# Ledger of designs, part 2: miniprotein binders against Pentatricopeptide repeat-containing protein At3g56030, mitochondrial

Target 1, 310 residues: Pentatricopeptide repeat-containing protein At3g56030, mitochondrial, of Arabidopsis thaliana (Mouse-ear cress) (q9ly43)
Amino acid sequence: STVNPNPTASPGRRTCVEFDNLIFKAGSSGDFEAVRRLLNSRVVNACFNTTATFKFLTNTDSYSSSLEDLRRILPQTDAGYTRKHSYETLIARLCKLGRIDDALVLINDMAIGEFGLSTCVFHPILNTLTKKNRIEEAWRVVELMRSHAIPVDVTSYNYFLTSHCYDGDVAEASRVLRKMEEEEEGVMSPDTRTYDALVLGACKSGRVEAAMAILRRMEEEGLSVLYATHAHVIGEMVESGYYALSVEFVMAYAGKDKRLDEENLGSLASKLIKRKRFKEAKMVLKEMSVRGLRMGDALREFHEKNVLQS

## First folded at step 5 (miniprotein)

Design QB10 (from QB1 with L84F Y88W)
Fold by ESMFold2-Fast, scan of step 5:
Structure QB10 (fold): chain B 310 residues (1-310), chain A 96 residues (1-96)
Amino acid sequence: as target 1 above (310 residues)
Amino acid sequence: STAEELLREMERLIQEAIRLAEQGDLRRAIELVLQAAEKMYEFARRTGDPEDRRLALIMEFLALMFEQLAREGDVDEAIELARFLLEWAREVVQRL
């Protein structure tokens, strides 16, 4: 897995940024022997690949030649952690660029070279294909995983579940849930992201009451609820015209996590203002002020003019 | 035996709900599907297995989706979802 640089400037995080900058310069100038040496040496300095490591690789005229050079040097990197993670990072970058066929070529390179091919390598590919509604191709990737004896995990199924739930396709979402239960290992346990997808599905189908019931049940059972799960419910309530209910929902869940509260109340207030639901928006902003929650500039200006001076 | 009886009752409730929905008795079908979800929760409480608790949450989601589809007049889709619930309930019973 790749780690994003920490915004707080510590010696370790600065070193990772420095390595990414050096790799960017080397890759941009076509010095792939320097890229190989930098990939090897960063581990010695307790640094690792990030989402920025292969940022020099872009959809430009130099794309094909840069990819060919990367495919040549990656097998020459130090075996184990360095080589495996370099392949994983590049595959993720290719997926972000929409270069799915090239990502599959790298997976084949990993398999042939025995470079530690594992389930997590396939996650960016499944994520990208399902987000683009290329569902049949995504299932073919699942079959590719099985052909390499790579286990299909909950995260892999969650990409399919999220895609169908986003479309409000309850029937297809139900079929994916069934496939998860049919896994022979018997260790396929739905996680927080599985339930996030189900809440999303209820919301996209316009079934706000069902979404709220599942969310409350998750909390009653002590399961973690993602900030994104709350965002799905809030967004759909506002889109569907359940303005008063959205305020009640956000207030009912307030007081447990200050960061979540800032996200929930701030997002709701912004959405209500955009829909000219000023009465409800003022209630939310007043509660943010009472709780000492931080407001962005636009909300602060609205609050000062319409709540504090009204 | 008591825990196994809860799962068999869940299966029976879903079968009856499908029959009632096919006959147009959506109110009673909804009541039975929701009751089936409660039986799964009671089963999970008796086993103490975290996986059974997660399965109960999934069952509740599907039962609530059945209710929404039925109430909005998407009866064929609701019946299809209930048939999926029945197949899933049968597999849970078979794992006993």
Scores: ipSAE 0.014, ipTM 0.443, lowest interface PAE 6.6, mean pLDDT 80

Design QB11 (from QB1 with R54L L57Y)
Fold by ESMFold2-Fast, scan of step 5:
Structure QB11 (fold): chain B 310 residues (1-310), chain A 96 residues (1-96)
Amino acid sequence: as target 1 above (310 residues)
Amino acid sequence: STAEELLREMERLIQEAIRLAEQGDLRRAIELVLQAAEKMYEFARRTGDPEDRLLAYIMEFLALMFEQLAREGDVDEAIELARLLLEYAREVVQRL
């Protein structure tokens, strides 16, 4: 096609959505030679695999042998980025389906075929295992990385840190931080996700002051604060009954990012209404109106009845 | 220096807390572990170093977990956690 809706793409190039649709149709019909050709031509057209590329692979297709067909054709895709990225995308899909053993088989295929095995293929596996609290298996995957001389990066450790912090297990979170320091590639520097996990841990432990201090330190170091980090602090303040402080916090951070402001003020207003803290909720909604921030339907209805009509 | 005195006192407090916990004196052990965390926070405040501040927060969290484990009667795990605190304290002292 010579019609290209992407203004920055070359004329005649297909979009990533078009390739995903074609691959879905081919894979669903069992035409794996078409899948192989589409994976090759996708890169030639400067398009890359997305989270939807292997969506035709599901747990209900185990009897169709779709995974075995993919294992047969992937080594036949163009060497270099095309093959490597296709393996990475399929491993991520298998992890979403909970098929960890199948993902590990593909990692072994990449290692044997010398298809550019790297740290990033292990990320979906570590993320899935830690989220399912399968921590011992996740550490075995770390040992597998080391056996292939693949560096364990800060992102890998952050999955463990986030899992332990989510459970309020500060002792295990601390052990993970210590292991980061012991890494052979040198001392790892904490990133935005590391601090997000620590803030989550402080919130789960009911330590609002500690969470605030960590958040201030992130900003002092010039690190970008994630929306999730703000959500953890706001949630903990409300759960702990620090209603006035939560309003002050949200107001203090307002004015830098409109989307963040909509999330922060909107979430806080909803939580305050649920707790029947109408005075504080009205203050937040009035500020949203003054700043021109978008409200969801429920908040807009409450605002019209209780703030604008009084 | 005064900063060095804070670190040396922190290390001493943790060592004594471990000994008290091993003897079954959990109340005093808890007090000393919390005091040690406070010394690390004071040190971090004086250095202004972001890494020292992060370590102070970690040690505060560990001290609070030590308190919880000790109060719940999980003495062996509490002592293990205090040994981890001591390792952090020693690393900071060695960097002086």
Scores: ipSAE 0.000, ipTM 0.250, lowest interface PAE 11.0, mean pLDDT 76

Design QB13 (from QB1 with L64M M65F)
Fold by ESMFold2-Fast, scan of step 5:
Structure QB13 (fold): chain B 310 residues (1-310), chain A 96 residues (1-96)
Amino acid sequence: as target 1 above (310 residues)
Amino acid sequence: STAEELLREMERLIQEAIRLAEQGDLRRAIELVLQAAEKMYEFARRTGDPEDRRLALIMEFLAMFFEQLAREGDVDEAIELARLLLEYAREVVQRL
């Protein structure tokens, strides 16, 4: 009789976490030849880069030269998946740090070196620029995509749409929708994220009835409604003083998804309590109790005090 | 009404809404723009065409945005959106 070894683990095989730790130590000590070797060996060991891979790269003075060292070694990593994914991971890290100009330099490096520049490389930069309301720069990035024959997808346009909708700028949001429609013969099809942005825009413009109409249309079209979409509607109802309507809304949509119900009813109850709308808050908490929905500590304490002391 | 009558009525409603908005009659302009969006939705229901349904959704959102801008007094921007609605309406009518 023999004991079969674990087929998914080898005593000598490194994990993705172990590679991240080794790359962090090497990068932190300035040993970029070790970083290059570790990036190459990851693929051989069936591992991949993670959000922690370039975590040693920061905005502090002690790491100011690291980018130039990375720009030297990345072209020397194994061609194909390893090199392409390493550039993508580093660009995403730079965007997270707000180092947009540095991310654009790497995109140029990818283009010159023909290292497989693609639409997904531009997503983190468009997301960061639009969130910071740097809209003109974001459109210049779209022009950069077009200059390299990189297709501008629905996700790219959704970043612009979300930004304008968040500001309540329905005129600019409408112009983005028109640009999506003008994308050649294939006209981009709006997705769940597009409708979520439109619901956000209706809410930020104070149009509760419009937001509800968009939400109902999403459901009629068979689109999966994001938890964020419900949160936008509930938040706007409470902000605008539609307390009774907000209760009716969460009750009408309850019973289909326990996680969504816990989020919707819990969030609504908390917002109502903060606004001193105790009658409506008690109704929501009673419904949570009846449905067996989990309450956070603050809501549980409020519910127990008001049920036992009433 | 026929499908063709719905589209022609939609185009007329939007043209009249633009005229009313230019004259400062925003309340009636809003009513007509919303009615035009309803005509497009009715047309899409009759054709069963996914493309028509997509256009009806876009026109509905633009009509809602028009209402918001008009009520806030952003007349020039509202008129610009109504002209975009008219452009979509004319494109559908030409395809008949």
Scores: ipSAE 0.015, ipTM 0.431, lowest interface PAE 6.1, mean pLDDT 78

Design QB2 (from QB1 with F61W)
Fold by ESMFold2-Fast, scan of step 5:
Structure QB2 (fold): chain B 310 residues (1-310), chain A 96 residues (1-96)
Amino acid sequence: as target 1 above (310 residues)
Amino acid sequence: STAEELLREMERLIQEAIRLAEQGDLRRAIELVLQAAEKMYEFARRTGDPEDRRLALIMEWLALMFEQLAREGDVDEAIELARLLLEYAREVVQRL
């Protein structure tokens, strides 16, 4: 077998969810020695940190003071995988809370302590700053990466591309593409998220035809298309009044991935209903029914009352 | 035509498009920029090289955005995109 469907587990081993619950309770009660022990025992019990591991850390609660306690105990966790990934998980949590300065402090802790600072540590920071349109600060983080000899990868550039493309700023997006091509140490190849950003830019510029052309080329290159890429195209078609084209688009892409189909047709039907395009919405819902695709509660109710019960 | 002929034609089309755009002939400039992107796609299909295919996609993006900016009256920004497209074209030609 390529995968083991029934992994062997010792009696009494904790699950990742169970560890997260215990860490939440310990952190909430200020028992940071328990937090340290639980982080260390994760590897022994074949568990890993999740997005919920540091959820007791918040912004406006007294728990915000917990960061100093975490900074004290994290260097005391087992060296290697446990310590590195605990820092990575905490940095991601701080970024999600918008606590960028605190995340940068932890990066400095990792650098001074030689705790495996790498490119992926900077991704959540760049993502958060670019999403908040704090572009100058994001470029300062890129300079911090360079000062630590950390390579600026395609993922890092994709955050800048996505931000400028979301704003419809084709000129700035083109400058970022130029910077990617100027990389001297290794050729930086565009990936699925690079093309997603370009499709987004075309959509935000009001060019649904351009977005479709780029998407078609992406598929010809054999690149995996993200669900988000389809969502950008569908959204722009509806915003621009290309209702019939949007129906044709989702039908043409149907049949390859049932989850994608449910997302595409369901999203389109909802948007068409909101725009009071009931004829097109009914066509989409009928196709969902014919294909056996699952509908959310609101769409199912609309379908029953306006298509099946009329 | 040969692969070299496709690339040389692509470069020529972009150069002419920039000149036409600078003179205000945006309709013809758009036509030539889109034709240039098509020549790069034909070249990429002949080589079968994944890097050439990715470059063809980027150049098609630049050509389509050139059309968008030109139609919206952002002529100076459109010309800058055409100049970037020309830089990509020259780099590919140099590798012949």
Scores: ipSAE 0.014, ipTM 0.454, lowest interface PAE 8.0, mean pLDDT 79

Design QB3 (from QB1 with L57W)
Fold by ESMFold2-Fast, scan of step 5:
Structure QB3 (fold): chain B 310 residues (1-310), chain A 96 residues (1-96)
Amino acid sequence: as target 1 above (310 residues)
Amino acid sequence: STAEELLREMERLIQEAIRLAEQGDLRRAIELVLQAAEKMYEFARRTGDPEDRRLAWIMEFLALMFEQLAREGDVDEAIELARLLLEYAREVVQRL
């Protein structure tokens, strides 16, 4: 007993798993005093709550009684990090279970108890509501944030943008972008590159119609679409099989910039030829000829053999 | 972590997320893509550069779109979006 063992680093990962297992057992058996003690002691052991911490809470007959027990013990955990993080972790769990009203009750508990309410507490709620297309409720949560003087950050707005883009509701997405422009602290002002990212995301999601609507919106607001973005959109349309739409796209943007037109129509014609979409390719090449646009050697040769001589 | 370590970890997270998604492990792929976007925000916060903050905003938006595509079962589209995220990540890393 007088020998001092060599100090070895305790693996924090194993300690966190051990605490999650102990909390799962305690919560499953209804021993919430053990849950409270375990939440306090994991901080002493330099271990933090994980996504598994409140997994014992499920949509079963015991849900309501377990939640009430948690609401009783959480205010009794050690003040500061332990209490704040325990509330944040539980709110995230409630959102995963679809228990939004109960998550809002916990936010009210945090506000009344002055337990360190912050922006991150609202993220899981906004994420869940926007993913379920409960948009009006999500905006009421934003108003709740403002009532507590909590800043609405870019992450919060991105949940709305993502939802509206997937629905193809470009008008609502545009309204969200304008709200972001009105915010000063912590929110980026949308610009041409921001809209370009939305266009690329819509294309990759198979929402080519939404991408077209975003591009029309940029034009209405007097914003220039980057030449590289045009090329990427054309490429994605062709790769996804939207051949007719790609022709409509280049025609809609034609007549404003001769160099852009030569690049867009030329690139599209080349891609259509590679895909053996000869009818659409011939239409594009004919339009290039009518508009007096220059063709590369390969396109000129194809045009002479297949369009000018047919 | 150093700023350079944040960017290299971001690239590694996206690469691993693509592998997991290709193997059908969408839950872990989503977690890694969201973590990658968080690393970009931390990098932007440290630099204070408005351009880095704009790119962080864009990458977060694309990460959230990846999550929704993966959850809706549009796996091939989600993987293509993750490859686009990787392209943005590599552009930032190349500027070190």
Scores: ipSAE 0.051, ipTM 0.580, lowest interface PAE 5.9, mean pLDDT 79

Design QB5 (from QB1 with I58F)
Fold by ESMFold2-Fast, scan of step 5:
Structure QB5 (fold): chain B 310 residues (1-310), chain A 96 residues (1-96)
Amino acid sequence: as target 1 above (310 residues)
Amino acid sequence: STAEELLREMERLIQEAIRLAEQGDLRRAIELVLQAAEKMYEFARRTGDPEDRRLALFMEFLALMFEQLAREGDVDEAIELARLLLEYAREVVQRL
């Protein structure tokens, strides 16, 4: 995160939220000189751009006036971190809006102006393109990175892996893994997100046993397992009709992390209830009660009526 | 020496697994493919090389997918995945 972790630690100075509100007001009113001054003073006050900094930019701006004004003022922000970070934040906003061509124009502006173009600038673009299954365009962006001598990192490849794995396309996922292997740098190592993508791929292909084996290998490698990775396995077990196995999985994993347990058991119970698998759902809810795990309102009501009164 | 023997044995296991799968002996093919993936992890552990660890993960993914497809009766698709696994194995052996 670019957000100050302790914004209240700077008493008497504007917070990141206050700067976002001022920038929103200035940008909405077309006062881009005020936007430029606020971007500069924000860093001086130990505040950083957030995902909301350029929220005044919307798809409603069919005239593209706001973007052209920003392209005019951004080169005039203070050199170094302020300018680089402002471009990064705007590119992320444009990607969120689906304005990929505009984001690429800003990358070109950064390259021409030598404004500190780096790998992280490309992450939102690759993420958006791969999520929209615009894979050929995403690979062209990778070529653009290489043309600027910008390293293609594990995170960049993970976007491709996740996209193909989500589609259950094992052949394309395998080709991405081969490209990762062929990286000349030789430093690229699978991280938690790489394993998550592979678990997702196994799940989307209906290969629950494979997903469990990959998850166990991830743990043996000492990697921290994401809550999302457990959610993929649990969701696919239920979707594929492996109800008893899903209960066994969640019980076997319980006892190490209370938040994870609440998420896993709660999510499983909810999914089982929706599938009208009441026997398995009652087993999960009883275990939640025994372990003192917090239940949401709907689960607590179901537990009172169906488990405690049975 | 031992590490090099692990890689060459891995390649031989995958080649034999493909032959067995083509002959319809899926049970033995599955066993050999899984053994090959395990040997790649052992090799990666011995070298400590991040590239080898990455490849071990990729090969395990393919081996596990091969097992599922073979068990489901999608033999042609399973054999195709085994051939991709063999390509990875050959690349590692060529680097020796």
Scores: ipSAE 0.014, ipTM 0.476, lowest interface PAE 6.7, mean pLDDT 79

Design QB6 (from QB1 with I58L M65L)
Fold by ESMFold2-Fast, scan of step 5:
Structure QB6 (fold): chain B 310 residues (1-310), chain A 96 residues (1-96)
Amino acid sequence: as target 1 above (310 residues)
Amino acid sequence: STAEELLREMERLIQEAIRLAEQGDLRRAIELVLQAAEKMYEFARRTGDPEDRRLALLMEFLALLFEQLAREGDVDEAIELARLLLEYAREVVQRL
């Protein structure tokens, strides 16, 4: 976070929301000296920037003038944590607005001013470019990182892996894995997101059984599997016609987390009903009842008419 | 076999699989690559090291992807993937 906070002194939700609201008001009114003062005082109050800190900056007629004012005041914020994290937060906001070129200008500002440019500054840019399938530009950003002697980490490569795996381009995903080998040994330590991308890649390539095996082994080894990863596996199984396997997968994985079970069985039942796979859908709904899992309104109505009244 | 023997056998299996794939014997190459992944799982089971288990998971995925590429006729891509598997295998052997 901001400094080494003790748990009892951590900023409350109201404090962070209040600072964001004050910055929103100041930025919206063009009072950028107030924005600068608020960014500085935030650290004193043991508070930190959030995704809402620069939300006053939007794609409107005032965008260019507001950005220029921000570029003027940010170098004047307190050196160290405040200045570095304010740049990082603004760069992330620019990426969300699709203003990639302006984000790169801010990175150049950080480099020239020696404001602590680091790997995490590039993450939002790589994430945005890869999600928009602007892959060549994303690789140019990787070269920019290297020109500043900034290591390309597993997170950076994970954006490329996820993009190619989402497209089902396992050959290109394999090439990315090979590029990771050209980095230092530490960069090649796969994390949960790396395995999530590989599971998605296996699903998209039609290797549903492999995806199920990988996912199961991740959990057995104590790796946290995201709800989104389960959703991808279930979605791909149903889309590919592996209805029986999707039921078996969800049943075999059930019993560890009630909320995850409600999401997994619920989403599977809904998808099976839409595909008119009523036999499999009824099996899932019966299991939800046996386990005491909550059903949404649509599933409850279907269950009452087609399972309980059958 | 000792744990060290499992790793050396894994490396040997991958090297042989690459040779067979280069000669067009994809069925045997697939069998050997899958066997190599199993050797890594057995090694990880014996060490109990979480990093060894994570590597075994990655190698299983790469072996299964190799099988798909080889069966679809993407032989050059499959061979390059097997070489990546060999790099991981050598890294683990080097740490012995």
Scores: ipSAE 0.000, ipTM 0.250, lowest interface PAE 12.0, mean pLDDT 77

Design QB7 (from QB1 with Q68Y)
Fold by ESMFold2-Fast, scan of step 5:
Structure QB7 (fold): chain B 310 residues (1-310), chain A 96 residues (1-96)
Amino acid sequence: as target 1 above (310 residues)
Amino acid sequence: STAEELLREMERLIQEAIRLAEQGDLRRAIELVLQAAEKMYEFARRTGDPEDRRLALIMEFLALMFEYLAREGDVDEAIELARLLLEYAREVVQRL
């Protein structure tokens, strides 16, 4: 899935943050030979590329400058994981900057050089295009995946589904679900993120009852609910003035995952305090205390101060 | 069979819902559309087929959005969603 950077290095070895800082300095100064060496040596120190690795590449950088230098040195990095991951990280950075054409050039470089082109390389591109509502371009990227014999996975379809659900286009969202069935009959099944997109669609349409029904169906199917799915439901309940229902919701789902509970009750308490719904906020904070859930500094201060005034 | 009965009942419920919605009886149309989605879910549970499970999810989503649009007064858009539901129902019935 995602590669986790080593948070601590052995004595005398660099950390992932130190590598990011060195690469930033080298890239900013135009020393791309140093960038190449740092990318190679990073793996030796059990460190991996992060979202900050290519941060020196910005929207003020010209296509013919830093990017072309990177395109020259990346094929010269150590073969295997180092080279593949460096391309993946740079493509993700270009997508974050909205430089989709540049990301596609790198994909072509990977294909020609046989540098381990895979489905995950296309995810940032599809995510960026669908978020910007550039849907026709996103479907052209899906065709590019097929031309390289790269499987179109549930995650790829979920980007389209999320975009249509966000816009409240239920008919198009439904057509995306049907395309998932056509792609690989009996193999491609809705996952937790598919349900998350549908819950998002229901919430954006102002239908909290529909969102609750979808969550109930997810539970009946034995799927785990994502933190993001709960955040959407809680956010919409509070926005719509369903304060009592939001408390009932977080209480009903409490007790299964301590981290999810901390996120749900903490987020709800903060939103209720912001809306000056102190009665409901105090109920939530009291439940957090009873369950031994961690409170952030602001919530802890509010809880202590208001307990004294009872 | 019981499974075949669920699918045929689902199709009938959607057809009746469209008729009722066209006549302005949105309350009954909503009830029937939601019942139809439940029949598809029951069918999918019995088959265990991932394809049927995906269709059940699609139909439930459309049924819930039909309710939303009908209650908001967007009747024409709601009817179009019900027609899409009917298209899906007919497809699965034809596979029996």
Scores: ipSAE 0.119, ipTM 0.586, lowest interface PAE 4.0, mean pLDDT 80

Design QB8 (from QB1 with L34Y Y41E)
Fold by ESMFold2-Fast, scan of step 5:
Structure QB8 (fold): chain B 310 residues (1-310), chain A 96 residues (1-96)
Amino acid sequence: as target 1 above (310 residues)
Amino acid sequence: STAEELLREMERLIQEAIRLAEQGDLRRAIELVYQAAEKMEEFARRTGDPEDRRLALIMEFLALMFEQLAREGDVDEAIELARLLLEYAREVVQRL
């Protein structure tokens, strides 16, 4: 777009987008010397964290040639930060495209060239493999990490934990938690994402009261509860028919975070309407109106038709 | 009681819970599994060790899941979780 649609956007963020556009044009035209030069000239301001940098790579026949060109030029980028982050960004892009074998080839390139392999390089691969339920391959990647003396961190274990919890496999989830305990004593503390995964596991197993107990323990440990964690609990309460309890849950957390309230009450109202639980839905929508919370178009229309006109 | 006494009592409670569950006494099995989780929580509170607190979380999670499976009549699956609890309890006792 020729006009910036977000007038509050930082000028520095526009520069990151500009570099991505230049790299896209160079890569699309096969000018990989220009890609190398642009990667070297990039200003350090979180630019290398963007998934758009290698967006010219796609799942077409031409990408095979492009990847080989990238493998040739990446070792020639400036050593240290620039080269390491260029590999990290490309590996993340390949994982997003589902090209796991290509990502593993790049990891081997980094290992052979000693280009700063670290735990975070493996995160996109573990995330993608676990999300696709390719668990055996994901554990082989963990063994690859160990063979290169790369530590397996809480984030890496959280990917496995979340995958097993999503499947309701409590036994395997607990085995993953046990492995966290064995790897790095005093360093591998459960974090917010660990508890989120456990809440998800209880929810996916249909155990809403267990999910609430885990959520309470998370709060007792002083951890901040994610919006996603509330969404797991609300979703399972509705799925399991605990309609009154879902209203009580959402109301108990209301009044402290306006964005959380909009998400919790809005999502709950939508789910209750879909389940034709109109009495509970009307109570939630009334509370949203009283608190001045924003409603999406569908909820606002339902509220006007069924609550405000009564 | 000593820390060692808490852990050995936890192991004993889980062993008895498995036996009771195998005999169809699910109510008492559930009670014993929660008692075992409480012993681990007490041990973790006394040591202040983050790893012990993590194991207490695992034990509580498994105890909650055990109760729900047992109440729903998924007895074999509940017994499998209790055996996993026993495995973890034995590992901690061995590391004393």
Scores: ipSAE 0.057, ipTM 0.536, lowest interface PAE 4.4, mean pLDDT 80

